# VH-VL binders against UPF0166 protein aq_448, part 7

Target 1, 96 residues: UPF0166 protein aq_448, of Aquifex aeolicus (o66756)
Amino acid sequence: MKEVLMRIYSSKEENLEDYINKLFEGGIRGAVVLQGIAGFGKGREFHSEEIEVLSYELPVVIEVVEDREKLLNFLKENRETFKNCYITFERVKVWE

## First folded at step 1 (VH-VL)

Design n19 (framework fv_necitumumab)
Fold by ESMFold2-Fast, scan of step 1:
Structure n19 (fold): chain C 96 residues (1-96), chain A 124 residues (1-124), chain B 107 residues (1-107)
Amino acid sequence: as target 1 above (96 residues)
Amino acid sequence: QVQLQESGPGLVKPSQTLSLTCTVSGGSISSGSYYWSWIRQPPGKGLEWIGYIYHSGSTDYNPSLKSRVTMSVDTSKNQFSLKVNSVTAADTAVYYCARVKYTLYGSGSPFDYWGQGTLVTVSS
Amino acid sequence: EIVMTQSPATLSLSPGERATLSCRASQSVSSYLAWYQQKPGQAPRLLIYGASNRATGIPARFSGSGSGTDFTLTISSLEPEDFAVYYCQQRYNWPLTFGGGTKAEIK
């Protein structure tokens, strides 16, 4: 079976727990939530002895590596849950 | 405050190349956070997206125009440019430059800042 | 390409009335839809992004709704400065495409 990297994009911080729970219940091997850094941009104060706390809403990406057909069937069965997400697939080779 | 300003000739002859430049102030084109785009609007008609460019020089163009369009970026001048080859009367339009927040797959924020637009007439 | 269809082409209303503008996509664009306002001789101005999120500085009388293929822009009570052309745009797929516009004009 061919493996793909699926990325689920949300334009704002959503109830990510629902997305993750559906992936878990659907038998997907694993999912990772990644967030961009948008709070440290130009014009922000940065102290040498501390790290500025991110208070800005961060864009989120859920990354999954799984068999392509399994993911397509999963998305079909869970259309309502993921209807507001932008989803992409990229063919990858898993190290084995 | 970010501002975009178009510049270029207002009249171009058929079969020649249309060249426009967008100057950005109040923000840096070198920022990895944004794409930069051109949109056009023929008199009395709707909006048509032409293409986008990232500060690295990476571009994507509307398939309807891809064979005739080239965009480029000059980070030292904080400018990006549009060239449309082999123009015809159908290329007569107001041309706008605009900014859009960077996304890997085109799902980012919309065009949040626009230039005022420049009318280009293609006529002999 | 995804074709965006707006209706009506022209909407004739009086100040104080509610305006409802429709935008339909030829295929699902999820919630990746924006609305722009354009006044004569001016560049378009962003009103709504992500189907329902109001852009910075946009008055509360503007609201967006919808998902998939059917979207609506509502102006709860028209002000004189709201008479303009409104465009929807899908951001789901390249090439980016706009609707043909709806002109809101004074009755």
Scores: ipSAE 0.000, ipTM 0.551, lowest interface PAE 14.3, mean pLDDT 79

Design n20 (framework fv_necitumumab)
Fold by ESMFold2-Fast, scan of step 1:
Structure n20 (fold): chain C 96 residues (1-96), chain A 128 residues (1-128), chain B 107 residues (1-107)
Amino acid sequence: as target 1 above (96 residues)
Amino acid sequence: QVQLQESGPGLVKPSQTLSLTCTVSGGSISSGGYYWSWIRQPPGKGLEWIGYIYYSGSTDYNPSLKSRVTMSVDTSKNQFSLKVNSVTAADTAVYYCARGPLYYDILTGYSEDAFDIWGQGTLVTVSS
Amino acid sequence: EIVMTQSPATLSLSPGERATLSCRASQSVSSYLAWYQQKPGQAPRLLIYDASNRATGIPARFSGSGSGTDFTLTISSLEPEDFAVYYCQQRSSWPPTFGGGTKAEIK
């Protein structure tokens, strides 16, 4: 059994409540939702007005720290809910 | 159903300014979440992206065309427009307006999604 | 600027045959690649986005594959209405760029 950081990337905020409810129902100990606030890339320039509006469209990231096998089984059981998400796993050390 | 329709003169003289307007119907240009683009296609050739505008008036243009291109938006008319200065025969093309969803990818930064809605296109011929 | 190269320029096939169209990027575009279909006198129509996802309403015979620099559009069995020009487009690097197109024509 090893603990990992799982990140769920989604461009659709409208699905956020469903993702969180599934994690809660699945007995996951906790989840944190992060949202990008602004950015740039690939030669595109942002103005303050654009940045303000773009904050609503920035992808949502859900971070979970849990046992790896438990998360794999959770995702297998909830394939349809998370099928459009990009999901990554990273090894972590938990204090205590 | 959101629809886009191009309008403007079909004939422009060399050295003059090409001016086109795109009318958005079935949805608001100022709703956010989308970038509005112009894309052109010379007869018998491929597609070339010209530029995009956000409803706030913020623009970005293809570097190959940046010195000659200006876009503007009129949210009260639900329209956005294209001007190309100092035209030559090489600017003869079918001009399309198109909608692209706004997407910000945390891993790669800002990106537009694919162009999901296109106008029917309007042919502009540059000839004396 | 990323250059997109499509091959072949022209593909001559009969209805019922499998079509395979290639698109190559001069630099990695990850999976940020779209395919469009254009019929004569019409605007392009989105077929595939993010390399392999079919757009709404697009028949199952259309599929996309690939990542990085090498991409393929496959039509498993050509229907008469599939004879058109196909364009690939990258959205990985600004400005967005299109390939030169592949014309699928009836033999």
Scores: ipSAE 0.000, ipTM 0.556, lowest interface PAE 14.8, mean pLDDT 80

Design n21 (framework fv_necitumumab)
Fold by ESMFold2-Fast, scan of step 1:
Structure n21 (fold): chain C 96 residues (1-96), chain A 125 residues (1-125), chain B 107 residues (1-107)
Amino acid sequence: as target 1 above (96 residues)
Amino acid sequence: QVQLQESGPGLVKPSQTLSLTCTVSGGSISSGGYYWSWIRQPPGKGLEWIGYIYYTGSTDYNPSLKSRVTMSVDTSKNQFSLKVNSVTAADTAVYYCARTPYFTVSSGWDAFDIWGQGTLVTVSS
Amino acid sequence: EIVMTQSPATLSLSPGERATLSCRASQSVGSYLAWYQQKPGQAPRLLIYDASNRATGIPARFSGSGSGTDFTLTISSLEPEDFAVYYCQQYSNYPLTFGGGTKAEIK
């Protein structure tokens, strides 16, 4: 089967436990939660410099590697749960 | 818009190496969202996938051709190439280059969404 | 490798008629199936991906259906420009494989 890396992007404080619970209940092999960088500036204009800024609403990324068809069916069955997430898929090769 | 164009010799002698190049315009081959493929079609017959390459040089080939084919990419020229070694009359075909997107909501994974016009290669002495 | 079988080899129909093209996989390919149209002297054109999703710019008269091993491409009302060869392609497993094609020709 074709495996994909699925990334679910959401707010740090929004529904994270429910997302993880749904993935577990759906028989997904594993999920990892990562905190992203909330923001940083590129202030080279007029010789100014900006630094990274962290906010209360830090981006959260849930990474899953699984069969593409299984993930599509999982998302279809859990549409409401993941409605406000940005979701991306990338082709991946797993060493085994 | 993104366009693909094949180039190479129209005639190759048996036992020699066939070399073809695909030039990508209107978009970057190193964008990271795409694999780049070669597909061939013998006269009057159907389509056969040869292989594809990612801009980092990673390749997957059709097992039926794996021992004879090599693909390479030149990101500075926005090109990718195909070499088929030890050609025979069975390698006579129109050769197409094509784009293969990563899985997205709006496009099929390993479907070929953009094709070159094709170039006929005849293997004959 | 997964073998893709298309039927019939040739469809002889008149403009305005409904065309139904079949594609069968030797083992399940889920929904990882695409359809292409090829006119003489031209490269194939992507019509349908993921079994039922129309590619950008493809007219609504083209529709795809099916899952697993049995797939159908339907053209609800043939236009003169639709007489071409149609190929199905699976992308469930490597190597990627195509069907043998169905030629839609004028009766």
Scores: ipSAE 0.006, ipTM 0.623, lowest interface PAE 9.5, mean pLDDT 82

Design n24 (framework fv_necitumumab)
Fold by ESMFold2-Fast, scan of step 1:
Structure n24 (fold): chain C 96 residues (1-96), chain A 125 residues (1-125), chain B 107 residues (1-107)
Amino acid sequence: as target 1 above (96 residues)
Amino acid sequence: QVQLQESGPGLVKPSQTLSLTCTVSGGSISSGDYYWSWIRQPPGKGLEWIGYIYYSGNTDYNPSLKSRVTMSVDTSKNQFSLKVNSVTAADTAVYYCARSTFEYLGSGKYYFDYWGQGTLVTVSS
Amino acid sequence: EIVMTQSPATLSLSPGERATLSCRASQSVSSYLAWYQQKPGQAPRLLIYDASTRATGIPARFSGSGSGTDFTLTISSLEPEDFAVYYCQQYGSWPLTFGGGTKAEIK
């Protein structure tokens, strides 16, 4: 299977607009942003969403399903943009 | 066997632009697997990373150089270049070009496996 | 930026002796640390990368160890050609930074 699910893990306010713009400019067909409500990551600091005030450090996951080689080349060309993100790949079967 | 060779004027006047080119042979700049850097060494001092460029034109520069630096790449000539604007005596150094490797899944390998011979640039009137 | 501190600045030893060179990072760089050798008038030569992996063609007498903030380059038995300046370099954080160097000189 040539398609993969790529997940980009980041904080809510940490360059999200730049990440989305780069994916768009790179010709990626689509990206979905999922916002976490609690979690901890690289710094091991716990974050959670408050009802009255949106936390500036809530975890965000950007999900992309695309051809593996296309994503690999995209990441190579945009290494510096995504340097602070944790990125994973998972093989996926796209239903046609 | 990959070889890197620096070229450019050995003398530059204060306030002018220092311009150097690195020619790569035995390997391709457009391979997509490598980043290309400039590193300098003032006489009798240590090494300072200047910046790198990817074959697509993407760059990152050392913030200590205060935006005086521009790098460019010419994949058809298998070359990449450095410009340092508004030079002073502090920019007198041996300038090296060097190669580093990219690896996906967020693991960068920004150690330098091949270096040019170095070219001395003296900033003097 | 991450500051790399090498010690000692100068190491005076005789051929056949063991050399131990230290490199300390101001913040953790995991294992993203390289060592270079530089002889007068020459470009630096890569010795070790990923803290402990020997580069192609580098003799077995060179070894690297450490992780996080504290790193060591060891030369098990100095050859005459090993008297040179040694630099460490981190690539765990931007910008890339080098240590100030350790000069290994004949006693």
Scores: ipSAE 0.000, ipTM 0.594, lowest interface PAE 13.1, mean pLDDT 82

Design o02 (framework fv_ofatumumab)
Fold by ESMFold2-Fast, scan of step 1:
Order: structure tokens, then sequence, then C-alpha cells
Structure o02 (fold): chain C 96 residues (1-96), chain A 124 residues (1-124), chain B 107 residues (1-107)
């Protein structure tokens, strides 16, 4: 199977509309936008010092399931649009 | 190191069964489709069967369809070939091989890693 | 199924010579063709994939060319360890098929 689940994470939510427009223009079959639940760390005292524990929180995630080659070509053609995104891929099997 | 090791071959009479195993090591087994390829004495290579990473897609050569069953156990990093109703023409060295499909390489389905094979002899 | 025909069946050459092996497909396989080397008592070894790309660890003296139905494997200067059987394989159409092999033997 050549299908993959692509997740696009962005630290800049103001660019979301551009990302969605590019996916639509690129003929991607569908995309779902998810909003993460906030996570956080707390300051605590260690060795007589305050230690700040930081959690990285991604504002939005765009999920796409599509043919791998189509997604790679799409991303290559739109490198500048997605340059600030953290993108992951996962091989998936689509049930019928 | 990436390695595939076959076992389970032997001498059997026509009509009987054998189960071949292939143990994988040195790579993420469940990222790859796997193949069985055989080679009769003094002859060339013949593809026998394939199974996708999740067992969702399976294929067989016409010569073995209905008699052989391919399966895998990703937790054990093992590939299997259940061979039923064996015939003299199934006599061969059986290799397991890894499909080279790479996330970044597209349509390359060459077989990049091979085991040393296990011998199956079907004779009365 | 696509039939791959290799020629010559046997090629007798000396170390230092250039070897040219051919593989012809019964219909187009585009560039989805691989070459394998098999030495006596050993498993096949991938040499070339996608018609012209050398696999990891394969010496530069091995090169592949061609597309469609006509493919060539070239060994620019034979080393003693290169005397083996060579197989082509297509993965353009299901099922994958292999050529019958070319045996490269020392003169």
Amino acid sequence: as target 1 above (96 residues)
Amino acid sequence: EVQLVESGGGLVQPGRSLRLSCAASGFTFDDYAMHWVRQAPGKGLEWVSTISWDSGSIGYADSVKGRFTISRDNAKKSLYLQMNSLRAEDTALYYCARDSYDFWSGYSDAFDIWGQGTTVTVSS
Amino acid sequence: EIVLTQSPATLSLSPGERATLSCRASQSVSSYLAWYQQKPGQAPRLLIYDASNRATGIPARFSGSGSGTDFTLTISSLEPEDFAVYYCQQYSNWPPTFGQGTRLEIK
C-alpha cells in the first residue's frame, strides 16, 4: 500500500487558511483540522533553585490520508508555504 | 546488521505439508512488505508469494495458489509459508526477501535483502 | 505476465574485459527493473534498481541503462569475483517476474 497519514503541525495558526487552500488547489482528497488540548509544565524547586518545566504545545494539526507519491509531489511544489510546519508521516492501510 | 534467516525446509513426500519460517533482525520488520522467492535446482528465480506490512494485501504465484499460505507475526519479526499438497515441482531452495519500498523512493519494489534460503525436496 | 528474456545465456570473458548483459521485456516496464547477482551457493544480491540506480555498497564498475523494453547491465572491467549468474526482474506489473539469467563465466 502506498497510502500515508500526513500530519501537519503549525506554530502559526494565522497561516491555517493558506495551508488548507493549497491542499484544496493541489487536489488532495480531504483534510481534517484538529485543535490540540493544551499541556503545560510547572515550576518546581530543585537544588534550592526554581526549575521551569516547559511543554511544547502545537496549536493545530491538519490530518491528510492520501497516496504517498501525490503528497510528496504536492509538498515539493509548495515548499515555501509549508516551510514553518512540523510534518510527520505514518504508513496506513485503508480499510476498503 | 540487517539479516533474514530461513528455516523449516526438508525432505517430504508428495501430498504432504511443510511450514517455512523466516526470522528478521536489524530493521523494523513491520515497515516492509515481504516475499518468498524459490529456485529449482539448476533453474532461475521464481516469485512465490508476497505479504504487505499489515497482512492486508497478499499475493500468490498461479503455480502455488490454493496450496500455499503466507503469513507474518510482526511481534515475533517472523514470516511464514505454509505449503500444503506438495508436488515434485515444488522442489527448490526457498528464499525470503524484503521489498525495498522506501517512504521516499516511490515505486521501487526491488528485493534488497535476501536470506540464505532453506531447501525443500519433494520426492517419494 | 511480463516475460523477461536475457541474452546471451552464457558469456565467457576474462578478468579486465567489459561485460554487457541484455534484458528484454515482452511489454514496457518503464524503468521498474532491477538487476541481481548470484554467486554459487549464495543468495541473490541486489545490484541495480529502477534501471540505473546502484544499490548500497555496489562498486562503480556496475551500471545499468535502458527503459521501456530494452535494458542493459554493464560491468566496465571484470574482477574475479564478478563471475556469477545475473538476473533481471521487473516490478512494473503484477506479478513480479525474473529473467532466466545470464551466466558470466571465466574464459
Scores: ipSAE 0.005, ipTM 0.587, lowest interface PAE 10.3, mean pLDDT 82

Design o03 (framework fv_ofatumumab)
Fold by ESMFold2-Fast, scan of step 1:
Structure o03 (fold): chain C 96 residues (1-96), chain A 122 residues (1-122), chain B 107 residues (1-107)
Amino acid sequence: as target 1 above (96 residues)
Amino acid sequence: EVQLVESGGGLVQPGRSLRLSCAASGFTFSDYAMHWVRQAPGKGLEWVSTISWNSGYIGYADSVKGRFTISRDNAKKSLYLQMNSLRAEDTALYYCAKGPYYDILTGYYDYWGQGTTVTVSS
Amino acid sequence: EIVLTQSPATLSLSPGERATLSCRASQSVSSYLAWYQQKPGQAPRLLIYDASNRATGIPARFSGSGSGTDFTLTISSLEPEDFAVYYCQQSSDWPLTFGQGTRLEIK
């Protein structure tokens, strides 16, 4: 098995529809969109007065589980669409 | 034709700094992850550092972490390795190597430069 | 870190013979293993990636097999230019690691 969990992080919610459409057109089996509720950066602390502001700064995350090579080829073909995204991969085993 | 040309190697005293450069041509540099791999005289290969296409992901070997800094300039099609606090065990031929994709997880190297020699000696 | 152990350290064979080189990982690397050839004074050359895929321009006599912790590089019929050092490398986990190398020498 060469399955991976890919997370696409973006603070630009206006691009979300394009990201999802590209994944669908690329034959990706499924994608889930999550939105951060609260957070802080490494080694930093945020004041409670900024919680409302943080809601606009927290990432929108798209999670995908798919074959690694398929995802790498998909991202290479669509690199302009995803160029401003922070993307992580985690190797996973799908129970089926 | 894909070409990677390293430069900046030389003889340097322990504790000093050196900056290596790698000039890329024959491919779209900004589309690929880039890597530094070294080889001590008469020894095997050792991974040193990796950088993704957009500099968003960077990795270092424990032996160089905190002393070396990898960077790239996509407009100039160049890869760099800033080496600080050099030690005798950093003596090696340093190769610039290209990954086959934009990401660091596809961690094999399809093209290599000829290398630049770094000798750390008093 | 994942340790890759290659065996034998040195393999002495004649042209026309079959070479079998082993690479064993201290933990599973799935299929994320590559093989490189290095001749004296030259940069390494990619032979095999993802355990069994032959790189562009690599002759059909080279083949890779295995998964998990046990991998093999096979050269079906040695040519004079094949006498070199061979390295395996894993990309399953950080840090990226290489085996210590197998030296293929003419008998």
Scores: ipSAE 0.006, ipTM 0.625, lowest interface PAE 10.8, mean pLDDT 83

Design o04 (framework fv_ofatumumab)
Fold by ESMFold2-Fast, scan of step 1:
Structure o04 (fold): chain C 96 residues (1-96), chain A 124 residues (1-124), chain B 107 residues (1-107)
Amino acid sequence: as target 1 above (96 residues)
Amino acid sequence: EVQLVESGGGLVQPGRSLRLSCAASGFTFDDYAMHWVRQAPGKGLEWVSTISYNSGSIGYADSVKGRFTISRDNAKKSLYLQMNSLRAEDTALYYCARDEYYDSSGYYPLFDYWGQGTTVTVSS
Amino acid sequence: EIVLTQSPATLSLSPGERATLSCRASQSVGSYLAWYQQKPGQAPRLLIYDASNRATGIPARFSGSGSGTDFTLTISSLEPEDFAVYYCQQRSNWPYTFGQGTRLEIK
């Protein structure tokens, strides 16, 4: 099996539930949500917990470890859901 | 190719105001976040303020919050810093800097291009 | 805020020599450390980001290393144009703080 770490980057916290629901419905083994404290994303809107207190919109990263082909097929089937996300892949070694 | 040119600095009395400008050329200005960074005479660098590509996100250093206002005009490819209630400790060379997008491990500013700076001296 | 301490304050060397500049953080910054070069009367120039990655256009003689709290900038063979002040900056936590600088001067 070819495992990859997929990171889904989004500054749109309001869409988080949709992202997680789609991953669950797609049979993905698991997802972890990490919250950034500073940054800007694909839309180039800068976000920081310390600097931008008014919006409370912080960079969000969803991390998934899964088979590469499965994730590529999942993303193709869910283009509209993830259209505003920046997504990266890197190869990982799973310790088993 | 990429150029940032600051202007508007000068000698001002404490309590007065100045407006700094930064004219950008050689790149798609409205794709980049921008920063103001200052350097007091003989001292190191201090970050002052940031503004996102569409002005939707703005930040300030605690030392200037409430007194300085950052803004931009994407049609004119210009960045501004309105400085009110100036104090002696605001005396510095003020740089504008471009923030290169970095996304692979998060969203972290890269100050890849800087202007030559404009000098602000606050003195009676 | 995270304090960055650079050492030495001044480093006197000759062209052709190897320069090693240190930057120590008061707490871990991971690998989120950048290096800048500033010449008298000029703006800072980005050299290294994320501890070890050279910025676009930066000569191969410049290299960065380290992680956590202890970082080094190395210039393998000094050229006359390399004599300048060097600053480190952490990008781990806001505000993004700079070190006080190391002045590299001709012996």
Scores: ipSAE 0.000, ipTM 0.494, lowest interface PAE 15.9, mean pLDDT 79

Design o05 (framework fv_ofatumumab)
Fold by ESMFold2-Fast, scan of step 1:
Structure o05 (fold): chain C 96 residues (1-96), chain A 123 residues (1-123), chain B 107 residues (1-107)
Amino acid sequence: as target 1 above (96 residues)
Amino acid sequence: EVQLVESGGGLVQPGRSLRLSCAASGFTFDDYGMHWVRQAPGKGLEWVSTISWNSGSIGYADSVKGRFTISRDNAKKSLYLQMNSLRAEDTALYYCAKDTGYSSGWYEGFDYWGQGTTVTVSS
Amino acid sequence: EIVLTQSPATLSLSPGERATLSCRASQSVSDYLAWYQQKPGQAPRLLIYDASNRATGIPARFSGSGSGTDFTLTISSLEPEDFAVYYCQQYGSSPYTFGQGTRLEIK
């Protein structure tokens, strides 16, 4: 019965709508999508946003703050949907 | 009721191999990281190895790196420790433990432990 | 590796007294520290995790405090069943390590 911040990391923009829909269907209170503007990963290929692009190659991060047990159960029930994502948890204190 | 039951311990000669198993019940096995912790006779606790819920994160104590391999089978709700090139210093009671649990490789402490299985490396 | 040093090695007290057990880390582990109780012939039992959170079923007389490198386990009023060996354990950095233990014994 503790709140956590869950971050879902994905380089697949085409899957974003499915991820968000699953979170909504699972009764998660809210989700925020952040898009990377520069970065590099395991291949060490540098990715950078250009002024005129709607980038499909830059990583996205979905941030969720929710009860720990609810998120663990949600991920278990939707394991196949999120199988290619890296997911991290950290403890947070919600301001009143 | 959460239960962890270890098996596979016994008497072995130095240089030989042994495989430990841990059967889990009473909780959602694939939501939690699992650990092996050992205790030599009359001594304290020593962490041996860890594996995250999806096997994506694995760690070992320096004393066992290259010799021991941790693995899990979520469908069978089982944890394993393959122990190769055993030494007299590996003689201990081996515990299986469940963490308190964030399933993506983050740990909160070990809330349930089995009764342990004894490994004696004769020399 | 991060070394955890527990003090005292042995603490002799009577039921009803307050026990304070210390655990010091050789470098910061933030609050990724747990406390365990072990009785002879038994597996360890989790008491405290994340430095100060009481595990399920653990009596209110047990409390943990500290962050970084200095941690304490306090038992506010000892019961006869509390005389055991206590271990601290860090999971802030791999490899995870345990302290050497503090034996709490009856005077």
Scores: ipSAE 0.000, ipTM 0.574, lowest interface PAE 11.2, mean pLDDT 82

Design o06 (framework fv_ofatumumab)
Fold by ESMFold2-Fast, scan of step 1:
Structure o06 (fold): chain C 96 residues (1-96), chain A 122 residues (1-122), chain B 107 residues (1-107)
Amino acid sequence: as target 1 above (96 residues)
Amino acid sequence: EVQLVESGGGLVQPGRSLRLSCAASGFTFDDYAMHWVRQAPGKGLEWVSTISWNSGTIGYADSVKGRFTISRDNAKKSLYLQMNSLRAEDTALYYCARELDYGDYEWYFDLWGQGTTVTVSS
Amino acid sequence: EIVLTQSPATLSLSPGERATLSCRASQSVSSYLAWYQQKPGQAPRLLIYGASNRATGIPARFSGSGSGTDFTLTISSLEPEDFAVYYCQQYNNWPLTFGQGTRLEIK
């Protein structure tokens, strides 16, 4: 089997329960939710006549380690649920 | 319904050409790599050719390389196989098949058409 | 190219019996092996991918096992509709190759 680490990035915490429920219903072995605790950047330019406010929303990341094909099929079957998420895959070796 | 329908098969003489078509319906054709797989009478399955969703990756079995050309038209949801310089050994039932993989990595087939018969004889 | 050898060529069993079908690769294909069922006059149907994962809609009586060069498809208790030809396919190396098939027939 080819195992991958899939990360689902979302700034919309209100959808988290739906994402988790779909993963569970899809027979995914497990999912871990991580909360970003820091992210930082500043505008370097001040625009005259305007006040620029910069704020960052920390992402919620759902991490899944599962067979690649199973995850691809899961995502195809649940396209609508995950359509607004940024999703990445990374090949991993699971150490027993 | 989700289906693939092949057409264009027939009886042809050696050295001639034939063009097969496969019409897809019921799914987003652009999301899938497609393949041609053939089966000679009373024999097993033989992979023939592949084309990725955007036609960026194309492959052929050595037995057909240089003679067959795979192509697709995503707007028409159609897959094609242009077969030139046909030989008796090309006689087979030709299936189009859908690959279930985004990365063109795990090449196995979750959806098959009914097949179209190609007979090459004198 | 990787050669897949299936055995036996023909397996004669009765409904309710356990079927065990073998597929051997000429070199390692890791776990990149699929199994298909083909009934007369029909296109092949995907049963197993990645050596051991059941495709959607495939009954639990079908199971796959093995890795490297030695693979097995098991049908725990045969139903009448299971009598068909079974093919293995490797997708670790190009070109993609299939085994010659095992015919499962009613005794």
Scores: ipSAE 0.000, ipTM 0.560, lowest interface PAE 13.2, mean pLDDT 82

Design o07 (framework fv_ofatumumab)
Fold by ESMFold2-Fast, scan of step 1:
Structure o07 (fold): chain C 96 residues (1-96), chain A 123 residues (1-123), chain B 107 residues (1-107)
Amino acid sequence: as target 1 above (96 residues)
Amino acid sequence: EVQLVESGGGLVQPGRSLRLSCAASGFTFSSYAMHWVRQAPGKGLEWVSTISGSGGSTGYADSVKGRFTISRDNAKKSLYLQMNSLRAEDTALYYCAKDYDYVWGSYEPFDYWGQGTTVTVSS
Amino acid sequence: EIVLTQSPATLSLSPGERATLSCRASQSVSSYLAWYQQKPGQAPRLLIYDASNRATGIPARFSGSGSGTDFTLTISSLEPEDFAVYYCQQRSDWPYTFGQGTRLEIK
């Protein structure tokens, strides 16, 4: 299998419905939304001393397990929607 | 017990409209994406349309884009298919089907189907 | 769209025999392939999803395998109620598509 776990990190809940709708429209078979208690964004990771300050906004993480190439094509087709998200990929095994 | 019951089919002239309904029971309707699938007499299955649990996202087969509109009323636990500009090629048995939810509660796609409602487009 | 081609179109076997049904995709669908059974006058019934997972209530004699473009549904020992039409379906990309079906009939 070539499945990966993709995590979409967002510090703002305001775009959550748009993210979910795009994943559905793109034929992604499932997504799980997790609410964090603290976090930091990609911009703060590199250039801010505030990286050590807890976020007052509730961070959200959307987890998707899907074929790697399908997800890469999906993200290319939806660059504008996900431009402000920090996105990671990791290899996973699906229990079969 | 999950049940899906379609209605609204019938005999209709080309160019006219029909609205199909699917009444759902036995599950949290608003949590699940729903589909319409059709089957022409003696032919195979053709996916027609989908709608997300919230109703915020829809999809359509190319053969019906611009003519058919899928919608849902979560308070009434009902799924609809508005069919406009009907053609002879739309003649089929139309099924509604339940999908899995996005929150990882049910993983089996198209796990329940209704018995279908017949649409015949003929002069 | 992704085209699914099932073979054979018709498979004639006797109860007790093993049935092997094939589904080939025009492009990779990874493992997002499901199998359905349809008996005359009835709605389709989900048998297998994600290539190899049996749906709830489906007997152990049904199994699925494959990935990418080549998939197989196997019925290890046919029972009389298994004679039906079988469809594969991909959920890898829009639009979702079905194969044309394989009719399993009594010899």
Scores: ipSAE 0.000, ipTM 0.598, lowest interface PAE 14.3, mean pLDDT 82

